# Designs tried in a protein design chat: VH-VL binders against Flagellar assembly factor FliW (fliW). Part 29

Target 1, 154 residues: Flagellar assembly factor FliW (fliW), of Carboxydothermus hydrogenoformans (q3adg3)
Amino acid sequence: MFILRLFSPAFGEIEADESQIFSFPEGLPGFSHLKKFLLIRHRDNSPFFFLIAIDEPEIYFILIEPSRLLADYHVELSCEQQGLLHLSEETPVLSLNIVRIPPEAKEMIINLKAPVVFNLQEKIARQIILDADYPVRYPIPLSKVKEKADAGTK
Below, E stands for the ipSAE of ESMFold2; O stands for the ipSAE of OpenDDE; V2 stands for 0.75 times the mean of E and O plus 0.25 times the DockQ between their complexes.

## First folded at step 22 (VH-VL; framework fv_ficlatuzumab)

Design d2 (from a4 with heavy chain S107Y, light chain Y53N; at its last look DockQ between E and O 0.69; V2 from the best seeds 0.79)
Fold by OpenDDE, look of step 22:
Structure d2 (fold): chain C 154 residues (1-154), chain A 124 residues (1-124), chain B 107 residues (1-107)
Amino acid sequence: as target 1 above (154 residues)
Amino acid sequence: QVQLVQPGAEVKKPGTSVKLSCKASGGTFSDYAIHWVRQAPGQGLEWIGEIIPIYGTANYAQKFQGRATLTVDKSTSTAYMELSSLRSEDTAVYYCAREDMHWGSGYTWGMDVWGQGTLLTVSS
Amino acid sequence: DIVMTQSPDSLAMSLGERVTLNCKASQSVDRYLSWYQQKPGQSPKLLIYDASNRATGVPDRFSGSGSATDFTLTISSVQAEDVADYHCQQYYKYPWTFGQGTKLEIK
């Protein structure tokens, strides 16, 4: 089992397995040279994720599951976009949105125009610019983030 | 070092239109939003709008909706603001400024690089 | 629109004094506030973003504080080169809006 050991100034020493590593063939906008990222959930049942650049661990993004915040937000990909991600109907997909949260902020700014879409099977991901007219900057109170109650495994 | 270069001055008559340019030197607009801000003589700053080339979107202040048009030529790394139906009240220095759109850790929000501004004089 | 109001409109300080500039928002902008310095005849320069983060190259004597509706820019020891107009700006909600500015002079 391949274990990645990484030191990030923000997170300290991180151990991750290969299932958490995603390839970004085109990188991210402004980070075209960064092709590998580590995806870590903030905590159990948290809608927040951290996307950490493996080659430059000082660079990370905060991502969130939009379904936890916005009921009417739907990510629709074109056939071309699906192709770029090697998506089929059976492909497990994760769609997350980048957020910015300044220190001590009570509200976050979410990018709804360009979600990051993960192919969980092939471990590839891309930031996709949606055709839909979603805002690039959408403020949301952090208090609206609902933590899923641990369905107690009876 | 990235610089935004603007023409020094434009003189126009009322009712006409002007197209102001903002050219990036030493970099591109691909990763930045371009904002337009004007300042009338002795007055504060007024936000006109922004264009985000990477997403192909623009946002305008309501005051300028329908009268201001923001565009970008990516091939020349140049942003443009066209303002129509000019009035004497449009006399101001017009600035372009960039904002980082990377949204990663350690990146600065805000307009971190400004052009030198273009003085637009609207007079009969 | 969110109205940003700065105070005072102008002030004159002696070299080495502590300077406090205020910015008030008509509604909460959380921490999405920037400060700009504009020296005479120059373009604005970013000083502070996210209410309290210094932009690159900004001297340590500049600091920002506040949240929601009340913000402050502080110069711990004002220098001659600090003569400028200072502008606050919210980027919480469109349209982005600036305060009217504060003019800082040295006595």
Scores: ipSAE 0.887, ipTM 0.940, lowest interface PAE 0.5, mean pLDDT 94
Fold by ESMFold2, look of step 22:
Structure d2 (fold): chain C 154 residues (1-154), chain A 124 residues (1-124), chain B 107 residues (1-107)
Amino acid sequence: as target 1 above (154 residues)
Amino acid sequence: QVQLVQPGAEVKKPGTSVKLSCKASGGTFSDYAIHWVRQAPGQGLEWIGEIIPIYGTANYAQKFQGRATLTVDKSTSTAYMELSSLRSEDTAVYYCAREDMHWGSGYTWGMDVWGQGTLLTVSS
Amino acid sequence: DIVMTQSPDSLAMSLGERVTLNCKASQSVDRYLSWYQQKPGQSPKLLIYDASNRATGVPDRFSGSGSATDFTLTISSVQAEDVADYHCQQYYKYPWTFGQGTKLEIK
């Protein structure tokens, strides 16, 4: 029930609850000083999420849930990575991937090598570098995304 | 602020190898891809390959597969390209360039910081 | 490999004129195209990325447009310091490739 009110240049006024706030103990690459992010799903049933820095809300990332787009993509964490995220077998997790979508692009580029993994109970998250040889730059047509979006949303 | 420092020139004989360096001054490579691009005299630019240290990956143009090896020494913030079996047509200026891999809002993608280049001359 | 073809090979312009440089890809590169400026005796400098985004510190007289296979770099009012070779570069598929360049001179 705790309501966070945040202004972001890209999103305007945002009202969200505490359950959408995640701690990033090591931040993200290039933004190691940013330790708290707000995770927002673009809309119901959308595979897209926004990850917005609470202390600097002009900084955000576009994330995608790959599960229904990439059937062969599997996020397998080492024991050490599981420990860093405080994971046990029953811990609910969410795995999302950062994407680039240039203006007016027809294809997005997904970083499959380094998903962002969220511990949904303890509200901590980290970008994890997978041991598997997934590509850092994986193109996907935006037309492949079945979730409808507002005009101009990525 | 950040500069990529490369040696000015190297002279080598055909059939030998060279290891070219690219040092980040005033910054690091930790969140960047490092690209190598060459330019033969009077010619255009030719991409050789990239190394992305944070992800442990390297990609090469097929022409250079097996001849070029890209590495990074994180402790000295120095990238290296070793080119083996040198030929006279390898005579060129060799540039290193840095690409931001952050992918957040307001990103400035592209090879936005370049070294001044090393002139490699391969001749008998 | 995706071949990038620039036109013209060279051109000479008067100060203050509008300059248009073209770049054509042998297959679609979507919006994944950059433009670089290379002044005589210097290393390349990024001007435009993602087809139309101006890099930091690049004067606003430079603009980029296009998608898929046809791209344009425009200099709205050419200045003396714009004498350089201009290269387009695709980063859609490996290997990354450059156009052969366009040499811009002031007449």
Scores: ipSAE 0.763, ipTM 0.877, lowest interface PAE 0.8, mean pLDDT 89
ESMFold2 (binder alone), look of step 22: mean pLDDT 89; pTM 0.924

Design d3 (from a4 with heavy chain G106K; at its last look DockQ between E and O 0.86; V2 from the best seeds 0.84)
Fold by ESMFold2, look of step 22:
Structure d3 (fold): chain C 154 residues (1-154), chain A 124 residues (1-124), chain B 107 residues (1-107)
Amino acid sequence: as target 1 above (154 residues)
Amino acid sequence: QVQLVQPGAEVKKPGTSVKLSCKASGGTFSDYAIHWVRQAPGQGLEWIGEIIPIYGTANYAQKFQGRATLTVDKSTSTAYMELSSLRSEDTAVYYCAREDMHWGSKSTWGMDVWGQGTLLTVSS
Amino acid sequence: DIVMTQSPDSLAMSLGERVTLNCKASQSVDRYLSWYQQKPGQSPKLLIYDASYRATGVPDRFSGSGSATDFTLTISSVQAEDVADYHCQQYYKYPWTFGQGTKLEIK
């Protein structure tokens, strides 16, 4: 397995294996030139992930897994969108949403309109714009994240 | 450097409509929210609404719902605000401004580039 | 709608003095507050976002603080070029709203 070492001002030294590296054929909005990102889960029980640009590791995004927080949020991809991600019915998929969390904020803002969808088999990913009428700026309390994590511990 | 270019002035009669333009020069709107903000003479700033072209969404202050329509022509990098049923109270400078929507580690969370504004005068 | 109330409405300061401008929200806006500077005859310019972060190119004599409902913009040593209206603005909940502004003049 390939071990990647890089330095990020925000994360320091990072060691990662190739299973955590994703190709973004169209990059991300504002960063179309960045084609490879490292996906790291914040910690084992956290819904948070970091998406770090390999070529410019000062560039990163905070992502959240919404299914653990928003039961009624459904990422439904069109046939065209599924084709762009090389998805079949058997393909394992991860869907994450970009959030912003100012320091010391009590609520985060989540972009529900445009999840980042990961093909876990082929290691490709894209930000997908949903047809459904989801908000771009959805506030959610950070306490809701902590409450669900703590409820799982006894 | 990006600049948002707006016409200097417009004069309209009450009851008519106006379509104000905002052109990105040296840049684009594709990864940005475009906001419209007005300022009546001697008054504060009033947010009208936003359009986010990449997501195909628009949000309006309730006061302007049904009167204001925000659009973007991506081919010309020009944003538009159409305001109908004009009243004398609509006399103001109308600014367009953009906000970075990529939400990454380098993002700012405010309207970082503003047009110079269009003075709309509504008088009989 | 969240009402943003600024104080004072206006003030006149001598060069080099410390200036404190206040902004109060009618309900919590968390950290989702910005400050804009509007010099006479000009469009607004972003100074501070997320309550305390300086925008690019803003001199470090400008600082912001606060959270929830009470926010402050401080100019540590006012200069002649700081003559402007200053607006706070919340971007927590639609519609986005501005304070009425504070006019800063040099004596």
Scores: ipSAE 0.795, ipTM 0.895, lowest interface PAE 0.9, mean pLDDT 90
Fold by OpenDDE, look of step 22:
Structure d3 (fold): chain C 154 residues (1-154), chain A 124 residues (1-124), chain B 107 residues (1-107)
Amino acid sequence: as target 1 above (154 residues)
Amino acid sequence: QVQLVQPGAEVKKPGTSVKLSCKASGGTFSDYAIHWVRQAPGQGLEWIGEIIPIYGTANYAQKFQGRATLTVDKSTSTAYMELSSLRSEDTAVYYCAREDMHWGSKSTWGMDVWGQGTLLTVSS
Amino acid sequence: DIVMTQSPDSLAMSLGERVTLNCKASQSVDRYLSWYQQKPGQSPKLLIYDASYRATGVPDRFSGSGSATDFTLTISSVQAEDVADYHCQQYYKYPWTFGQGTKLEIK
């Protein structure tokens, strides 16, 4: 059993399972050199995740399950995009959206245009720019986050 | 160090159009939104719109919708703002500015780099 | 549109004094507020983002505070080089909007 030990200034010492490590073959925009990330759920049943760069643990992103906020938001990937992620109909997929939440903010800004899609089987992920006309900046009150888990994983 | 370079000045007649350029040096546009902001003489700042090259989207203030067009040439790292049907009231310094679109822990939110501005004079 | 109102329009302070600039939003912008400094004949410079975070290279004497509709930029000890127009800007909702600016001078 492989255990990753990582120190992040924001989170302190983190112990993680290998199952939580995802490869980003092309990195993330602006961070093309970062190929490995740790995905951690904020807490049990929380819709929030942290995506932490393993090689630069000071770099992290806040992600959220959009199903906890928006019932009508659907991530539709092209065949090409599916191919890039090695997705099949039976592939378990997690789609999360990057959010910005300033300290002490009551509102978050979610990027609906470019979700991060995770292949949970092969442990690869990419930020995908959707063809659909979703906003890049969508403000949502934090109070609207649903406490109960809706199926965000296909 | 990243810089945004703009032409110094443009002079136009009313009813004409102008296309202003904003060239990034020492960096790329790919990870940033480019905002356009103008300032009339002795006045405050006015947001015109933004273009987000990485997503291919642009947003405009309603006041400028249909009259302003934002574009980007990624190959030259240059942003453009075209403003049509020019009026005397359009006389102002036009700035381009970048905003970090990474939204990571180290990202700033705001226009952290500004061009020097282009003075547009619209006069008959 | 969210209207940003700054106060005062102008002020003159002595060197070393504490300066307080105010920015009010017509509706809540949460903490999505930036402050810019614009020296005479120059482009604006980012000072504060997310209401209270200093941009890179900004001196410690500058601080931002506030939330929702009321925001403040404070200069703990004003210096000669701080002579400028200061602008607040909300980026909570489109269109993004600026205050009318405050002019700071030294006596």
Scores: ipSAE 0.895, ipTM 0.941, lowest interface PAE 0.5, mean pLDDT 95
ESMFold2 (binder alone), look of step 22: mean pLDDT 89; pTM 0.923
ESMFold2, look of step 23: ipSAE 0.769; ipTM 0.883
ESMFold2 (binder alone), look of step 23: mean pLDDT 89; pTM 0.925
OpenDDE, look of step 23: ipSAE 0.894; ipTM 0.944

Design d4 (from y5 with light chain K53Y; at its last look DockQ between E and O 0.70; V2 from the best seeds 0.81)
Fold by ESMFold2, look of step 22:
Structure d4 (fold): chain C 154 residues (1-154), chain A 124 residues (1-124), chain B 107 residues (1-107)
Amino acid sequence: as target 1 above (154 residues)
Amino acid sequence: QVQLVQPGAEVKKPGTSVKLSCKASGGTFSDYAIHWVRQAPGQGLEWIGEIIPIYGDANYAQKFQGRATLTVDKSTSTAYMELSSLRSEDTAVYYCAREDMHWGSGSTYGMDVWGQGTLLTVSS
Amino acid sequence: DIVMTQSPDSLAMSLGERVTLNCKASQSVDRYLSWYQQKPGQSPKLLIYDASYRATGVPDRFSGSGSATDFTLTISSVQAEDVADYHCQQYYRYPWTFGQGTKLEIK
């Protein structure tokens, strides 16, 4: 696969291949001009990911996979939203949520209202606003995450 | 260089309603939470509520639930707070403030842009 | 509601002195605490967020520390322009709440 090299002030030198690069047709809030992001899992078996802007790599987001932490959280996309993401019944998808974790915090805040949904086949992604009445600011203890100390560093 | 512009003063009688405005100049509210905070003469700051237009969400302090209504007109970049059933204790300076909601690297968290405030006087 | 209590209510300091302002929360707010400066006749201005990060353009003499329930704003060498009310505010649980303020005077 293609090896991309970039420098990020927060992450240093990064090497990635084509499979880690996603197109964001609408960008993300506050960054509608940023159309390509690199998705990196923090480490094996971590629920945390970093989403790094390729054109401005000082800009990044921390994402969490909620499946191990929130059994009752369900991402249901409308037919229109599925179409915007080019999803069919067989399309592999990944749903992640933006979090904020202040340094030395004991709890992180998760945006449950608006997950970032990734089409893993076509490598496109969008932030989707759910119809369900989930909170935008949901606090959760880092102790519920077995790698919370490492995630809080980035 | 965003500025939040509010009218300087409003005078109302008890039992009436007021709709206070807050216009963004040099920017928008599209990716922000808009907060409303009041300050009675010689007193501290009191949070009234917030509206988060991108997520269609609004949150109110219980004290104002049912009396305060927050809205945003995206086409004019103007936020509004309507306060009903006015009482003399509602006399205060009412501020609007903006909070960045992108939560990415380099984000400043908190109300980093404030309007100059509107003095609401409720008296007969 | 989380009650934020500031101390002292007011203080008068000589120019160049180190100033320490305290803020106590009625329950843990973790690191989700900000400090605002409000000069006479003006709107509040964000100084510190997430307990210890200075907002853009805030002079280095301002610093914040603390977590959970006990927080401190320090002004390392107070200046005449620092005459203001200082408010702490938690943004951990709705509703957001402010402390009653500390009034800083010179001389």
Scores: ipSAE 0.793, ipTM 0.891, lowest interface PAE 0.9, mean pLDDT 90
Fold by OpenDDE, look of step 22:
Structure d4 (fold): chain C 154 residues (1-154), chain A 124 residues (1-124), chain B 107 residues (1-107)
Amino acid sequence: as target 1 above (154 residues)
Amino acid sequence: QVQLVQPGAEVKKPGTSVKLSCKASGGTFSDYAIHWVRQAPGQGLEWIGEIIPIYGDANYAQKFQGRATLTVDKSTSTAYMELSSLRSEDTAVYYCAREDMHWGSGSTYGMDVWGQGTLLTVSS
Amino acid sequence: DIVMTQSPDSLAMSLGERVTLNCKASQSVDRYLSWYQQKPGQSPKLLIYDASYRATGVPDRFSGSGSATDFTLTISSVQAEDVADYHCQQYYRYPWTFGQGTKLEIK
């Protein structure tokens, strides 16, 4: 079993297995050179995740399961987008959204326009710009985060 | 070093339109939002709108909705603001400014780079 | 729209004095507040973002504090080069809005 060990200034020493490592073939906007990321759930039953750049562990993103906040938010991918992620009907998929949370903030800003979609089988992921008219900045109180786990996207 | 370059000045008649340019250099373009802010003589700053090139979305203050049009040319890393039906009250310095849209741990938020501004004078 | 109100409109301070500028929002903007410095004849410069974080290159004498509706920009020891207009701006909800600005002069 492959174990990844890295040090992140924000998180300290991190140990992870290969199931938590995802390839971003195109990187992320502004970080095209970063192709490998570690996905870590904040804590058990938490809707929050950290996406940590393996090659530059000081760089990380905060992600959230949108189903924990928005019941009517649905990620619809085009055939082309599905192809880019090697998705089929049976492919397990995780869709998360990048959030901005300033320190000590009570509100977060969610990017609903461009979720990060993970192929959990092949361990590849991409930030996808949706065709649907979702806002890039959606402010929402942190207090509205649901504790109960909802069904995933796929 | 990242810079936003704007023309120095424009003079227009009332009722006409103007298209102001903002050219980015020294960094990436599409992964930043471009904001437009104006400042009338001796007055405070007024937000006009923003365009986010990577998403193609633009947001406007209601005051400027339908009269301001924000566009970008990604190939030249240039943002444009067109303002129609010009009035004397539109006389101001118009700034473009960028905002980091990465939302990563190293991001600096707010408008961290500003153009030098374009003075638009609207007079008969 | 969220209205940002700065106070005072203007102030004159002596070199080395502590300067306090205030910014009030008509409704909560949480921590989504920036401060800008605009020197005479120049474009604005980002000083503080997310209410309390200094932008790159900003001297340590500048600090931001506050949350929700009340924010403060402090200059611990004002210098001659600090003569400028200072603007607060919320980026919590559209439209983004600025305060009317505070003019800082040196006596």
Scores: ipSAE 0.901, ipTM 0.943, lowest interface PAE 0.5, mean pLDDT 95
ESMFold2 (binder alone), look of step 22: mean pLDDT 89; pTM 0.926

Design d5 (from y5 with heavy chain H102Q, light chain K53N; at its last look DockQ between E and O 0.84; V2 from the best seeds 0.81)
Fold by ESMFold2, look of step 22:
Order: structure tokens, then C-alpha cells, then sequence
Structure d5 (fold): chain C 154 residues (1-154), chain A 124 residues (1-124), chain B 107 residues (1-107)
């Protein structure tokens, strides 16, 4: 497997393989020029991921996998959105949400309206704005996240 | 350097409506939430609502639900707040402000750019 | 609605004194609290966000602290240009709400 090494001011030296690199054809809001991102899980069994811009590694986003924390949250893509991501019924997909976590906060704020959806086969991704009426700013306790992550390791 | 440009004053009669403008000069609203905040004479600040154009989202304080409507014209970089059924109690300075909605590592949070405000006077 | 209560309502300070302004929320807002400075005749200016982070260009003499329901803005050595109203604001739960403000004057 191919190993990619890059330096990020926030993370230091990062070692990852090519399967963790995703093309963002339209970038992300405010960063439309950044077309390639590295997706790294924080730790084994952690629901947190980092999405790091390869060309400007000081720029990154914190993402969370919401599925075990929010039982009624469903990412349903329109036919147009599925086409933009080159999705078929058997394509493996990962859906993550951008979060804000202030220093020393006990709760994070999740953007449930606009998940980042990854085509794991073709390695393309986009932020998708859902048709369903989900909030852009949804607070959730970090203790709820830690309880779910710890259950997976015990 | 971005500036949010608002008209200095508007005068309206009770029962009418007003549409206040907020134009971004030297910048854009495309990646921002646009907030509207008012301040009655000698009083504190009151949040009216926000619009987040990129996510197609708007949120209003319940007090203004049904009376206030927030819109953005992306082609002119101009935000609007329409307030209907005006009352004398609506006399205030109305500010627009923008908030970075990118939530990336370089984001500043909070309403970091404000317009100078429009004084709306509602009187017979 | 989350009610934000500031104290004192006003104060007068000598130049160089340490100023402490308080903000209490009616329920927890965690770290989702900002402070704004509003000089006479001007629009508000962001000072502090996320309870303790200084906004760009804000002098080091301004600092914020607190969490949950009790928050403090400190000016370590007050200066003449600090004459203003100071507002705290929560952005944890809609609607966003401001405190009533604290008026700071120089004696």
C-alpha cells in the first residue's frame, strides 16, 4: 500500500495511505479551491475524523459519524445528488458531519443540514445539503459521544 | 476590508411594512450567516433572526416569527429584512451583521462585521 | 428563551484599574458565549467568542472566562478608549439573546 506523509501545523507529521485521499470537485464552502483532502479517523473506534486539506494542511475540519448518537438522523440523497457522487446501490458510502467544539466545551455543535458524503470506491466527496428539515446548528453532549465510543472498546 | 452598508434612516407609519437593506462592500455573504439585531433608543440589543444562504436556512426569534422575513440577493451581495405590521415599538436602530459559517480550523466565530445601522422611526 | 443577566448595570473606573464585568445565563450555555463592545454612537464590535477566545485585533488587556451559567469579562488595565457598553450574548440555543449591557465610564 502507498503511504502519504505530510506536515500539518495542528497535527505534526501525518502518515496515511492513498485510500484516505478524497477528491472534492467543488471543495468546501469558503475553500472551493481546495480539491483534495485527507480523511483520518482520530483513533480506532472514535466517532471523530479529521478532514485535512492536502495543499494547505493548516486548514482542516472536525467531522463526526452521527449514526450511533442520533438514531433518527437519516442521510437520504436525491437522484441528482447520487449522480454527482457517482453512487449506485452497491457503492460503499460514508457520511460525516462537520462539528464545532470550543475549547473546554462540554457540548459540540453539529451541522446536520449538510453532511459530507464520501464515495469510498471512487474516492470523491461532496458536502450535500439535505432536503429534509435538519438544523444547521445542533448541540450534543460530548459525554454522549464518549459513552458510545467507549462501549465499542469495552 | 469588507463593509456592510445600510441606509441611515427610514420613516414609516404604523401598519405598513419596511424592507431594510444591507450591502456587502469589498466582500460577499456566500459563506456567512447574516444576522439582524435591533436596538431601541436607550435599550439593549435584540436578536431578530439569521439567514444562512448556502444552507438554505433561516431562524427567527419567536417574537418576530410571521412579521420578519430575511432574504439575500447573492448577485448584488445584499441582504434584506422585511418587517410587516409596523408598530411604534418597532422604532429602533436595525443592524445587520455577518458570521463565518465555515467551521474550519481558520474560522473566527461570532458576528465580527456589523453594519452602521438604519434608524427606523415608526410614527404617525 | 435563555435570559442573560449582566452586572453591574454601570460602573465608573479610574484609568489603569482592573475591571470585571459579569454575565449570568438562566440555563447552561456551555462555552457558547460572546462579548461585544459598543462605543457611544457606534455599532457593536466582537471582543470575545467561545467564552475566552479574543477576536482579531482585540487588545490583550481584554480576557473572557467562565462556562455554563457564569461568565466574566476582564479588562486588566482600563483605558480611556474602553468607555462603552458591554454586552454578553449566548449562541447555544435559539433565539440568540443578549444581556442588558453594562455601561463602563471613566471617572
Amino acid sequence: as target 1 above (154 residues)
Amino acid sequence: QVQLVQPGAEVKKPGTSVKLSCKASGGTFSDYAIHWVRQAPGQGLEWIGEIIPIYGDANYAQKFQGRATLTVDKSTSTAYMELSSLRSEDTAVYYCAREDMQWGSGSTYGMDVWGQGTLLTVSS
Amino acid sequence: DIVMTQSPDSLAMSLGERVTLNCKASQSVDRYLSWYQQKPGQSPKLLIYDASNRATGVPDRFSGSGSATDFTLTISSVQAEDVADYHCQQYYRYPWTFGQGTKLEIK
Scores: ipSAE 0.725, ipTM 0.867, lowest interface PAE 1.1, mean pLDDT 89
Fold by OpenDDE, look of step 22:
Structure d5 (fold): chain C 154 residues (1-154), chain A 124 residues (1-124), chain B 107 residues (1-107)
Amino acid sequence: as target 1 above (154 residues)
Amino acid sequence: QVQLVQPGAEVKKPGTSVKLSCKASGGTFSDYAIHWVRQAPGQGLEWIGEIIPIYGDANYAQKFQGRATLTVDKSTSTAYMELSSLRSEDTAVYYCAREDMQWGSGSTYGMDVWGQGTLLTVSS
Amino acid sequence: DIVMTQSPDSLAMSLGERVTLNCKASQSVDRYLSWYQQKPGQSPKLLIYDASNRATGVPDRFSGSGSATDFTLTISSVQAEDVADYHCQQYYRYPWTFGQGTKLEIK
């Protein structure tokens, strides 16, 4: 079993297994050179995730399960987008949204326009710009985060 | 170093339109939102709107909705603001500014780079 | 729209004095507040973002604090080069809005 060990200034020493490592073939916008990321859940049952750049561990993103916030938010991918992620009907998929949370903030800003979609089988992921008219900046109180997850968005 | 370059000045008649340019140099244009802010003589800053090239979305202040049009040319890394039905009250320095849209841990939020501004004078 | 109100409109301070500028929002903007410095004849420069984070290259004498509706920009020891207009701006909700600005002069 492959174990990844890395040091992140924000998180300290991190140990992860290969199931938590995802390839971003195109990187992320603004970080096209970063192709490998570590995905870790904040805590057990937490809707928050950290996406940490393996090659530059000082760089990380905060992600959230949108189902914990918005029941009517649905990620619909085009055939082309599905192809880019090698998705089929049977492919296990995780869709998370990048959030911005300033220090000591009580509100977060979620990007609903461009979720990060993970192919959990092939361990590849991409930030996808949705065709649907979702806002790039959607403010939500942190207090509205649901403790239990609703039905997942695929 | 990233710079936003704007023309120095424009002079227009009332009722006409103007298209102001903002060219980015020294960086990637698509990674940032471009904001437009104006400042009338001796006054504060006024937000006009933003365009997010990577998403193709634009947002406007209600005051400028329908009269301001924000566009981008990704091939030339240039943002444009067209303002129609010009009035004397539109006389101001018009700034473009960028904002980080990646929202990573190392991101600086806010308008971190500004153009030098274009003085628009609207007079009969 | 969220109205941002700065105070005072203007102030004159002596070199080395502590300067406090205030910015009030008509409703909570949480921590989504920036401060800009605009020297005479220049474009605005980002000083503080997210209420308390200094932008790159900003001297340590500048600090931001506050949350929700009340924010403060502090200059611990004002210098001659700090003569400028200072603007606060909320980016919590559209439309983004600026305060009217505070003019800082040196006596």
Scores: ipSAE 0.889, ipTM 0.938, lowest interface PAE 0.5, mean pLDDT 94
ESMFold2 (binder alone), look of step 22: mean pLDDT 89; pTM 0.923

